# Designs tried in a protein design chat: VH-VL binders against Rho GTPase-activating protein gacD (gacD). Part 8

Target 1, 185 residues: Rho GTPase-activating protein gacD (gacD), of Dictyostelium discoideum (Social amoeba) (q54f80r185to369)
Amino acid sequence: APFSSATLSFINIFKIITALKKTNAIETEGLFRVNGNAESVRSLWLMLNNVQEAIPVDGNSSAHDLAGLLKLYLRESKFPLVPLELFTSPAVPATIDEARVFVEEKLPTENVRVLSYLIEYLEQVSLKSSINKMNPIGLGVCFAPNILRSVNTNPSNPQFQVHMTNIQSHCNFITLLIENRLKIF
Below, E stands for the ipSAE of ESMFold2; O stands for the ipSAE of OpenDDE; V2 stands for 0.75 times the mean of E and O plus 0.25 times the DockQ between their complexes.

## First folded at step 3 (VH-VL)

Design q6a (from q6 with heavy chain G53Y S57Y; framework fv_pritumumab; at its last look DockQ between E and O 0.08; V2 from the best seeds 0.00; counts 0 for: pae E 13.2 > 2, placed apart)
Fold by OpenDDE, look of step 3:
Structure q6a (fold): chain C 185 residues (1-185), chain A 122 residues (1-122), chain B 107 residues (1-107)
Amino acid sequence: as target 1 above (185 residues)
Amino acid sequence: EVQLLESGGDLVQPGGSLRLSCAASGFTFSDYAMSWVRQAPGKGLEWVSAISYSGDYTNYADSVKGRFTISRDNSQNTLYLQMNSLRVEDTAVYICARDTPYWEGLDYFDYWGQGTLVTVSS
Amino acid sequence: DIQMTQSPSSLSASVGDRVTITCRASQGISNYLAWFQQKPGKAPKSLIYAASSLQSKVPTQFSGSGSGTDFTLTISSLQPEDFATYYCQQYDSYPLTFGGGTKVEIK
């Protein structure tokens, strides 16, 4: 694979979201839904993996490329932000209370920090939905596959297949977090 | 019923211009991103261009960038593709495809038109 | 660009056969993969999105699986109307790219 999986870190997520904020990406129509350029995203990925400083942004920086980088980073992390193995059943939290319990009792502290920060930004994005046309439902669909993953990504794993069949519930879970961030975190 | 009807395909010489149209019906056109996909004779599918819901954002394949312009008129439920500086390799059936609505976060096509044939030949 | 390698390019099968088509992405695309069916002179038809989700009114003999780089379209029992060309397509990143296609012909 052309991308090497990286360790999920708050710092890297912070760098990416900071870049998104600096470019006023939040007012970009279809942010996170409209995909970036593969080559540009790849270049950003390489910078992220090899540089300690902030992602350099300028007038030519594409919001969609940075958005793509965020999704890619979540997807390519060695350890998923929300491991599916943490769910005791195939069902993911569907209520505010269930989500709260999951975040407080199941998810590792560092993951909670990252997830909370990410969801906060996505909430901000959704608040600009009149401009960017990205509501919590759309954002849930965009991010669920990147946030919720199995630690074991072998497609031949029967459990992997079971999780894949519940993609709608995963989307709903992310949407739930975005819509009720302050009640859950 | 969702319908997409392409028109405007013709025979043109290299360097010529052509404007394609896609008439959409059966859904709220302004809620959906749209794309053009082309298929050369006997070949596979190639994505050409996409336009966002309001038309504020456009994207193009490298092969057509700078020559083609995608646009839309939401009041007329019509998608357009202005093709300039046409080349022989642009010969293809051009197909209009509906993308997902803005409240869905995935970018895939769910409906396709029949296509209109564009032939570029000397 | 993300290259999609589809296999096989063509196959011959009989009604009732199990048919498997594979698609490999040059890089990880999560589940951002769609499958389409195309018959000669007809509009392409969307079959599957998100690698494994069936579009509305798609027959149950169709199924999709995979994530990351390797994907599979399966027709559990080939029907007469299923003879066509099938394409995979990634929508992880622009430019959107298709596989080369698989023509399913009558044996």
Scores: ipSAE 0.007, ipTM 0.534, lowest interface PAE 9.3, mean pLDDT 89
Fold by ESMFold2, look of step 3:
Structure q6a (fold): chain C 185 residues (1-185), chain A 122 residues (1-122), chain B 107 residues (1-107)
Amino acid sequence: as target 1 above (185 residues)
Amino acid sequence: EVQLLESGGDLVQPGGSLRLSCAASGFTFSDYAMSWVRQAPGKGLEWVSAISYSGDYTNYADSVKGRFTISRDNSQNTLYLQMNSLRVEDTAVYICARDTPYWEGLDYFDYWGQGTLVTVSS
Amino acid sequence: DIQMTQSPSSLSASVGDRVTITCRASQGISNYLAWFQQKPGKAPKSLIYAASSLQSKVPTQFSGSGSGTDFTLTISSLQPEDFATYYCQQYDSYPLTFGGGTKVEIK
């Protein structure tokens, strides 16, 4: 229950991805790699906290600003979409079967719902990589630090330091999810 | 042609500070993770620190944690290493190394600079 | 930390010899292993990644093999320009670690 109630609003992920789709962001070179304008992203962040309002899609917002908003929302939400603490035993999933078991048995249901929706969009982005230059590995690198985070951010915590030494396995896990979405989810 | 040019190596006393730079050219710097690797005179290679393509994540060898800070400026195509509380054991040639681009997601190095010498002695 | 142990630490060989250098990881690293060559006073040069994949423009006398914990670098016919120190490096997890090096000297 605590993980199902704690960190994320599916509504907010839905609002951001809907705005990305409305701007046809999927055809933008460097989507999710290129930073948006910091002031614009901050303004969108403040607006996102008003649940009743759709994100404006006009000449003010670039695709990079909306992409930055998605990463910022994942990075700055109080609880992570995938808590690194779930990997202490077992280790980070490295195979399709291990990832399926993790999603089915370890990750809370609401987090799975959000993750599945997010990975579906990232898969769509990767299918347009000839245009946007973002293949599954590149998306994995961009999103792993935003999706996979420790609940405890104190640098002196020994568990925090252990999690930081596994960054390549984190990128590989997100890449695995994007490449094998239908087999895992 | 990929080029990595280190600078800022000097002779310093124990407890001192030094800031190294690595100027990158011939590739899109902001696509690549970067590392510092050091080599003490007559010794092997030792990884020091790494930074992700965006600068969002850094990692450090235990021997330098809390004393060294890696950073990058993607607008100037430059990698930095701030070294504080230097010890005699930090004496080495410091070499910047290009990691793989963000779409590879792995940490092997394909290009290396010539290095800059840091000597810590009284 | 993953310890990388190279052997031998040094060797002497003649031009034309087949040279084999080994590298052992303290735990399984799949194929996340790279090999580098370093000549005196020069920057390291990348030879092999993913245990066996030859880097572009590297001469074909170099080859790599292995997976898991045991890896080899082979120079099929040693040339005068091949005497150098060779390092392996794992990139499975942080901290990134190198082997201690193997000096290849021409008799």
Scores: ipSAE 0.000, ipTM 0.518, lowest interface PAE 13.2, mean pLDDT 85
ESMFold2 (binder alone), look of step 3: mean pLDDT 92; pTM 0.921

Design q6b (from q6 with light chain N31D L96W; framework fv_pritumumab; at its last look DockQ between E and O 0.03; V2 from the best seeds 0.00; counts 0 for: pae E 3.9 > 2, placed apart)
Fold by OpenDDE, look of step 3:
Structure q6b (fold): chain C 185 residues (1-185), chain A 122 residues (1-122), chain B 107 residues (1-107)
Amino acid sequence: as target 1 above (185 residues)
Amino acid sequence: EVQLLESGGDLVQPGGSLRLSCAASGFTFSDYAMSWVRQAPGKGLEWVSAISGSGDSTNYADSVKGRFTISRDNSQNTLYLQMNSLRVEDTAVYICARDTPYWEGLDYFDYWGQGTLVTVSS
Amino acid sequence: DIQMTQSPSSLSASVGDRVTITCRASQGISDYLAWFQQKPGKAPKSLIYAASSLQSKVPTQFSGSGSGTDFTLTISSLQPEDFATYYCQQYDSYPWTFGGGTKVEIK
């Protein structure tokens, strides 16, 4: 990994999303699909751990860099936001009820808090799809690999194999969350 | 059918300028981000520049920053690459490539043109 | 920048052979990797995207695998039309970068 694993925390997600809001990133074409500059994202990553309350942003701040930071933070977390091991079967929730049950009964409380907050912002992004061109389907594709991961990344791990074969279902799950946030959380 | 047709390649001297064009057809041009990729003779592929569907966002490889400018005219379904201060190492076939649409969430080149040859030589 | 190291640079194979091409990223790029095929004098053709999970309109003999830093393109049974140069490309972050290519030649 290019960066040391960070503990997934609500406060860091909050800092990043706050920065995205301050820069009006929600109106940026291809937000979260268009990736940022590698060096810029690295700089933001380093800054994230050093700022107390907010990531400093100005009019020149790149929405795509901040977006990249968010995805990177999720991906580089020591523990995934949604561990695949929490699924009792290879099947990922495909209905609102299944998703609700999963969030209520299986996902840790702190993870639910972070996921709910993230999905709320993604819902807001999708509501601006006429501008940013990012609908819930596209956003699901962008975030599923970063949100849904195995704790064990060993290729011999059955969960790893399931992940490789069921990526579409993972994307659909995130899309489902975005489209039905209020019914699930 | 999606088609990308590059033009404008020519022989130029070092320090010269050249503008390439890529005529797109068969799709809603403005909905797609576009890129230029180049390939030196007998060498591999090198990404050069990208531009958003609207044209509001651009990215460049370090090797061409400050010298090349990517732009587009969505009314003409045409992608451009203005190349200034050309160097011998810029000699390559320049290929325009279409990115997948934003709403799919994926970001890869799904269509490529045949390219146009740019030769920079004294 | 993210460097993509592709290996081998060239290989010779026969029709029906299993061919494996590898691509290593200098840093983790998740599954933001694509594979392309290019024949002499022709435009590149997209084969695989998202590292392994999805592929374009390509024959079934092509498959991709990997995540993070190590990726593989596999041709299960090489066909006559598969003799070409293959490239990996990361789209994790700008600047986008390609591997050096692998030329698959007829033995």
Scores: ipSAE 0.684, ipTM 0.865, lowest interface PAE 0.7, mean pLDDT 91
Fold by ESMFold2, look of step 3:
Structure q6b (fold): chain C 185 residues (1-185), chain A 122 residues (1-122), chain B 107 residues (1-107)
Amino acid sequence: as target 1 above (185 residues)
Amino acid sequence: EVQLLESGGDLVQPGGSLRLSCAASGFTFSDYAMSWVRQAPGKGLEWVSAISGSGDSTNYADSVKGRFTISRDNSQNTLYLQMNSLRVEDTAVYICARDTPYWEGLDYFDYWGQGTLVTVSS
Amino acid sequence: DIQMTQSPSSLSASVGDRVTITCRASQGISDYLAWFQQKPGKAPKSLIYAASSLQSKVPTQFSGSGSGTDFTLTISSLQPEDFATYYCQQYDSYPWTFGGGTKVEIK
């Protein structure tokens, strides 16, 4: 809480994914599953908030640190990319058609733009799973808690709420989006 | 270098109280959920309680609910466990454990302290 | 609560042996499974998370496999420093629960 929250924005997602591409992170084993250095991730996040032109990527930048930055950015945005409150009626989408309707009718347009761009990159990562060992299910596990969050501050930490509600359906939703991106978006 | 140092374990009578501390260093304490885990002499590990990085959310094992209170002071990098109404079956080494950073979304323990012994006997 | 059934409870082995320890969850936990090593009088040491991912600086003789309900820790060639008790732990849902432990003893 000592920081003003960065507004979730397409340009910041674009900067982070561009940095991941420049480091050829897609060929890194365990990308998004293996933790980066937490202090390095925090340092990169503070730099991002200062509206620099690009994230510096030299030979010392770790793909795992940039992966952690993406997850931290999604976690720390003031408004969640996908608010859990949208799942109370209807329930979490479980089919391609349900997911398409959710994206078209429930999620705000700018959130759809950001989500679509993010899922496109995660699809690209999953297509290299023979090298990086990250299939859509593994990526769903890594990203669901950071994408799907509650807007309410009075409930427990989103980590504990997702854990208490048994997160299989949330992970399955992200997996569905990655596996069926062209049919949903 | 990550360090977790527990203290406050003692011999206490049934019905008594103790407060355990875990001093943390070598990392940004508020980024991590923390847990207490206990191990009775000659027995396996049992999770006791967890607290979120901000301190806003807590969870407890059923065996300790209503008797134990987990808390943290992020300005002092210290985790606490207040134990009230102690029973003989609470006798154990109490171990402080660090979860992953909150943005990783995986709540496994990556670092453990040495533990502090609590003995509850008449 | 998710019960974790670990077997065997103990085993005897020689240096160089291949050791296999199993852990079964009472319900599906995906790959939310960790393995820990504990030597007498020492803090537990994290070995594996997400069923198969090695913690940093863990020797490569350790490997993990499985998903859903059935999980395995393998020590490919037992070293003198590997005689210890090993625990599995699920972190799918609270309360987090551990297996009963497997003591690996020298033959």
Scores: ipSAE 0.266, ipTM 0.668, lowest interface PAE 3.9, mean pLDDT 85
ESMFold2 (binder alone), look of step 3: mean pLDDT 90; pTM 0.896

Design q6c (from q6 with heavy chain G53Y D56S S57Y, light chain S30Y; framework fv_pritumumab; at its last look DockQ between E and O 0.08; V2 from the best seeds 0.00; counts 0 for: pae E 15.5 > 2, placed apart)
Fold by OpenDDE, look of step 3:
Order: C-alpha cells, then structure tokens, then sequence
Structure q6c (fold): chain C 185 residues (1-185), chain A 122 residues (1-122), chain B 107 residues (1-107)
C-alpha cells in the first residue's frame, strides 16, 4: 500500500475532525458516503503526517476529501480502532448493554477515547441528516469496515472470511453506538 | 423491474455538442446516485461522471472535466449528460448506471442500461 | 488515480471448468471492489460487490475473494451462459476505475 501504516492517535483524529468542522462538512450531502478524490486524499494524508497543529483548510477544501482522509486514517492504522480479536465471540455487541460492557472492559482506554470522540462527531453528522442525508444507518455502513478490523489482514485466514460475512452486524454495531452514544460512553 | 434506457447518441463533428438522456423506471429515482460510464469500441469500461441523489454533488473524470456536465431531473426520472467540445476520443457507447441510495455508504453500480452510441468524427 | 490491473486479458475454457480471474489495485482499496459481467451488445451486469458479496439473482457458481490490493473472481463450474467479458472496478476513491477486462471464450 502506498500509505504507510500510522499509529492510531487521538490527536490525528482531532485534526481531521477539526478540519471537517471548520469546513462545515456536516452540511455536505452524502458526507462519508461520497468518496473523495484519490490524489486529494493522498495529499491530505501527507499533510496530516507532517503538520503539528492543524490541517490547513480553505474555501477549496473538499468535505469529501477530508471525509476520505478520516476513513483512510482509520483503515491504515497499524492497530485497528476496534480490533475484532477483542470479541470473545464472532458476534459483535448488538445491545446497549453489550456495547457498554465491551467499551468498559475490553477496549483499551485510548481506543475508547478515540472511538467516543469519533462517534460524537458522527452523531452530530446524523443530527443534520435532513441536510446531508446521512443517518446513523448510513454512517454505520460507511465506518464499520474502517473501525472494526482484524489485526490479521491475511485474506486466506478463515477468521478473515468470517469477518467478511459479518459486515452487517459490524455496521449495526456502529449504528448502535451513534444512536446511543450517551448511554454507552 | 429496474430499467435504464439511454438515448441521444449520434454522429457529431469534433468540437460539437450533444446531450444524452437516461430514462429510469422501476425504482425511486430520487433516492439514488447515478453515473455515466462509457465504452469505446472494442475497449473496456471508463467511468465518466457521477451525480448525487439530489444533484447537489457531481464528479467527473479528468478526461471530461470542464467539457461534460451531468445533471438530473428527478420529477422526470431522467439523467442527463451534456457533452461539449467533443473529441474523437470521446467516441463510445455511453451507459447509464444506477449507483447506491443515499443512505448507503457504498458506491457501486447495481444496474446498467444498454447504452447509446456517440460517434465523434470529422 | 487507482489503477486496476486485471489478468488474464483473455482465456479459453470449457463448460464445467474452474475459472479464476485476478484483479490487482495499485493501492489498498480494502474491500471496495465490484465485479461485472458483460456480453457483446448487452448492458453490463453486476455480479459482486464488497469484493465477495453476490448481488441478488447471481448464480452460485460465482464467488469473489480478496482484500487490500489483490482480488479474485472465481467461477467454480463454467456454464454456457458464462462466456463473456468480466470487469473489476474499485470504488474506494474517485475517479472510479475499472480493470482492463477478461474475456472468457469457448475452448
């Protein structure tokens, strides 16, 4: 992959979301569903890795490119935000209580911090769904593959195949988090 | 049944203009993003342009950017492609493709039309 | 842009044969890969999305696998109606790009 795996950090997520907020991305139709431009996203990736404080944004900054950057960062992290190996069963949490237990007992503290912050922003995005048409279900579909990943990326691994067959449950889990953020975090 | 029917293909000279239409039926047109894909004679598929469900967002391949304009009329269930400054290399069958609905986070095509032939020749 | 390299460009096979088509992306696209079938003079038909998910009403002899950069379309037992050209397509980022196609011909 042309993108080097980066360590998942709160500060990088913060930089990206801050840029999204500054560009009023939440009012952009199809935010996170509409794909960004590959070259633009790559450029932003480079900026992310080289800037210390904030991603420079201007009137030409595309919300979809920034959105793409966020998804890319999650996907390219060396350690997944939510490693599937943390689940004791192939099944992911499907209830508020299960999600709460998972967040409190299984997910590392730093991951919880990042996930909570991310889900908070996604909740804000969903609250503008009348404008951007991104409800919690749509957002779950967009983010689940990027948030929930196996540490083992070998496609020939049987566990990888199991992961691929359970994508819907992963989407539902993210949707559950967005819809019930305050009850879970 | 989902149906996409393209029309408007014709023979035009370089520098000419042409407008293609795609009539959609069998689904709620206004819920779906749409795209144009073209295929030169004997060649592969090339994405041309995409438009969001409401038309608020559009995207273009670099090869057609500044020359082509994608639009839609949801009241008529019709997708359009305005092609200006046509070039010989624009010769292709232009195919209308249904993208995903706005509530899905995936961006793949599930239905395609038969296409309409555009020939640009002097 | 993300380049999709598809191989082989063509192959000859008989009914009942196992057919494998490969698609490689120039960069990681996770599972944002679709497969299409096209017959001469006909509209493309969607077969697979998300690298491995079959579209509705697609015959079971078709399967997809892969993630990241390497993907495979497999026809477990080629049927007479499966002779066609197949395309992979990434939808990770714009511009959307297709593989060059694989023509499956009768041996």
Amino acid sequence: as target 1 above (185 residues)
Amino acid sequence: EVQLLESGGDLVQPGGSLRLSCAASGFTFSDYAMSWVRQAPGKGLEWVSAISYSGSYTNYADSVKGRFTISRDNSQNTLYLQMNSLRVEDTAVYICARDTPYWEGLDYFDYWGQGTLVTVSS
Amino acid sequence: DIQMTQSPSSLSASVGDRVTITCRASQGIYNYLAWFQQKPGKAPKSLIYAASSLQSKVPTQFSGSGSGTDFTLTISSLQPEDFATYYCQQYDSYPLTFGGGTKVEIK
Scores: ipSAE 0.019, ipTM 0.651, lowest interface PAE 5.1, mean pLDDT 89
Fold by ESMFold2, look of step 3:
Structure q6c (fold): chain C 185 residues (1-185), chain A 122 residues (1-122), chain B 107 residues (1-107)
Amino acid sequence: as target 1 above (185 residues)
Amino acid sequence: EVQLLESGGDLVQPGGSLRLSCAASGFTFSDYAMSWVRQAPGKGLEWVSAISYSGSYTNYADSVKGRFTISRDNSQNTLYLQMNSLRVEDTAVYICARDTPYWEGLDYFDYWGQGTLVTVSS
Amino acid sequence: DIQMTQSPSSLSASVGDRVTITCRASQGIYNYLAWFQQKPGKAPKSLIYAASSLQSKVPTQFSGSGSGTDFTLTISSLQPEDFATYYCQQYDSYPLTFGGGTKVEIK
């Protein structure tokens, strides 16, 4: 659900991915694995709040800075793109059918729209892995903690402990989405 | 045991500068967003600034924007607040507060330090 | 900015009394509300998050309720250690904002 500047928006995801595409970032070795420059990423973050403007691509920002911005936007948003609280019986989807059911029946429509668009780009990145060295497993590792987050923050809550121990299954889920996008979405 | 220990508070004149520190222990500091909150003597709480777990994103109250800079050193488990162009109305106890870990996107505080007093007067 | 209005600003009560404190947000904040207790000269202590969820080790005489714009902290049976100032805080949007506080005093 939309709130102030801390809420994920399709417009902002679209602006960031458009900038990644315009810089041909997909051919950059280690895209999403290599950290961007923190000062540059912060500058891009400040520009992101202008809803009507595209992210400038003719500046001194690198592909790693734009990649860092995407991960940070997902990680720092007040509401997660995929709330971990939605993983119930069955738990984290492990098959294509389970993932399709989750996307169709559990995830809010606005989140599905954003997730589908994001996964489409990550699929494109993975198809260039001979150049950028980022296959679906590597992208899953980079994006799982940024996409899959809990709204429940009580450290003594047993659900919090479960989230801490399920990191590998979270990476596997994102990998599954990237590898099977057209079958799931 | 989670501990947050602030230091660097002092008496300064208007227009002066101070750098506050908050030493963190008992948890993985680099997993958590952090904030500074202040309390003028005998008054309520006012949020001052926040920083994301990596330090890549910051936010400021309008009253301090452009004058204060929040930062962190994850290798030293330390949060900082650089305070420039200090004014009498900045007089307060400045308190370090722990927010949620990076896998959460919320901004409520579960642990607080004791604070360090900043007094701005001529 | 989301303004948080607490009521009352102070109240007097006796040990064993039921105490109710209200907090109103200037716009909807869902259940993104926390409650804190602060004793004189001490740091705040977290009591409640998500409007109604108790933090670990918080005694069960504390309870929270509400959603949207109107929230309540209830102390079902006031203990001697509960005389303090109580604050609400919204965490829906930046800037993060606190209520003005409610001082609970001995009658």
Scores: ipSAE 0.000, ipTM 0.462, lowest interface PAE 15.5, mean pLDDT 84
ESMFold2 (binder alone), look of step 3: mean pLDDT 92; pTM 0.923

## First folded at step 5 (VH-VL; framework fv_pritumumab)

Design r1 (from q6b with heavy chain E104L; at its last look DockQ between E and O 0.05; V2 from the best seeds 0.00; counts 0 for: pae E 15.8 > 2, placed apart)
Fold by ESMFold2, look of step 5:
Structure r1 (fold): chain C 185 residues (1-185), chain A 122 residues (1-122), chain B 107 residues (1-107)
Amino acid sequence: as target 1 above (185 residues)
Amino acid sequence: EVQLLESGGDLVQPGGSLRLSCAASGFTFSDYAMSWVRQAPGKGLEWVSAISGSGDSTNYADSVKGRFTISRDNSQNTLYLQMNSLRVEDTAVYICARDTPYWLGLDYFDYWGQGTLVTVSS
Amino acid sequence: DIQMTQSPSSLSASVGDRVTITCRASQGISDYLAWFQQKPGKAPKSLIYAASSLQSKVPTQFSGSGSGTDFTLTISSLQPEDFATYYCQQYDSYPWTFGGGTKVEIK
């Protein structure tokens, strides 16, 4: 199936964010909250897998499709951008200092670079919240389930069960990253 | 502030050898692929060689393959180019350039040094 | 190897002119193209990456466009500090290759 086993790569994140920037998507109300058209998002996904094909950009309706593509790409990657298994000790970071230590000491360098790039864009979106209505908390809610995922998807695993009960702390962590990007990264 | 400072350029006879260094500062050196680019006097830019952040992967232009060796010392934040069997056509300013990391798929040069002149003449 | 053909090799222009420089790749490179500015005796300076993305602190008179094989750098209103040589570079596949350069000089 086209949504399984895709490997997350910076080039694809870069292509999607570049397309979002080219459409001035940050001025779109409900960006990342409003669903894109499922058929359009699927079509964009198929094009994304060809590195020689540019992501098409057109009118304002494409902003929600590109936003949906970004979330889908993060959610459907074979390995998560931030594996929940890294939170076994310590728990999900709740303070700037805890987040900085996590980024410096737990998350692999390549994942940090991808995460930093993504959070930088989400910060830019939040700075336009008067227009797009998406503040850091709203973006945290939209992105946490797509960024923070378990590598182990077996529902019988007790570690998987614990991660499912921490959804609010996951949203808070992403919100913290957006609000404090320069202090953490 | 990102800084790249090349050294080791000299006058050398054809067939000779020379080792260039590039001292890096202001960034986490091991996270970045690095390249050497050269510019012959009055001419355009030519990519010479690249090395991954870890040093495990190298690439060379066909014109220098087998004669030049790129390397790095991440503990000293230094990039090297060992140039052997030098030819007159290797005469150029050799410039150290920072690539985006290979895993990012964006191998454009975002910072450049000032260069060091290598002259190959009998 | 991907050959990059840059046009023109030189041009003369006045302050305030609109300047257009083109770059053609011998095969498709998607948008993996960068533009650099180089002044005499100085290191190149990155202007544009990914065909159209402006580097930080680059003045807004610079813009890039194109994908596939045909790319354009535009200087919308030439400033005195913009007289330089401009290069395109592909980073789709090794070896990385540059265009031959375009010298923009005072008319």
Scores: ipSAE 0.000, ipTM 0.428, lowest interface PAE 15.8, mean pLDDT 83
Fold by OpenDDE, look of step 5:
Structure r1 (fold): chain C 185 residues (1-185), chain A 122 residues (1-122), chain B 107 residues (1-107)
Amino acid sequence: as target 1 above (185 residues)
Amino acid sequence: EVQLLESGGDLVQPGGSLRLSCAASGFTFSDYAMSWVRQAPGKGLEWVSAISGSGDSTNYADSVKGRFTISRDNSQNTLYLQMNSLRVEDTAVYICARDTPYWLGLDYFDYWGQGTLVTVSS
Amino acid sequence: DIQMTQSPSSLSASVGDRVTITCRASQGISDYLAWFQQKPGKAPKSLIYAASSLQSKVPTQFSGSGSGTDFTLTISSLQPEDFATYYCQQYDSYPWTFGGGTKVEIK
């Protein structure tokens, strides 16, 4: 990992999204697809770990840097936002009903709250796809690997291998959430 | 269980001073920003002041700026509001609220105390 | 300062009614809007924040919507315990400001 992993703090997710909103990042072409500056992202990462205050929004804040920070934070958290182990089978939810059942019965309440908030923002991003060129499918591809992860990262784990072969279904699941947020959450 | 208990409310004359306290329990106090909100009798809610979890950042409403000071002692799980140069219009129930960080770290309130009454009268 | 205009100031309704309360900000506040419930002699209770995204553990009859300047709190089916005063609050920028409140009374 490029940075030290930390326990997932949902507060920081809120801070990052808030910063994205304040900078009007939603109108940035290629948001979450285009990589930010690695050094800038690192600086933001270090700040999140050391302060309780919001991310300073100034002229130096790049939409791509903040976007990169969000993906990085989700990816580098010790515990994933959506643990793959919660899926009772290798298959992830593929229908609205299956997704709703998963959110209601499997995912912890706090995770549901954060996921709902994140998906709502991604929905808003997708609604500006004519400007930012990021539709629900593209956003699913960008976020699925960061949101859906195994708690056990042992590559020799058979379950881990199965999940790694189903990346498309993971992307589809995130896309499904974005397209049907109000029906699922 | 999260609990917030205000104290220190009293009757004081205009120009007087008063110090309010809010005792917090049931959570890691230093992890949360805290705010004071007041409500005049029969009126709506008015934000007064906020302080970050570490105490390094503070904010004040213009109506109290220069007269009130918010502070905290994280070792005692206590929030304070020092009120100087009190005015009749400062009469209100003063409520401490726990801020759940969202934007500035001094954001929305998820838990409220019952409040303590401050009356400023000649 | 951001002014929050809440309407109506009061309304009468019956149990089971659909109730709508609106809050308008003097400038765009994105979705940095929270709703609170307060009963006489009691502390406020948090209902919804981030406009519609996140709710406290409250009855499901409450829902929020809106972004930018116009926001709505909806009570889908008014319950006996829902008679109270409701406030909106923006946390887009300091100073935090509240709406004037809406008193929901029994018809």
Scores: ipSAE 0.007, ipTM 0.544, lowest interface PAE 9.7, mean pLDDT 86
ESMFold2 (binder alone), look of step 5: mean pLDDT 89; pTM 0.889

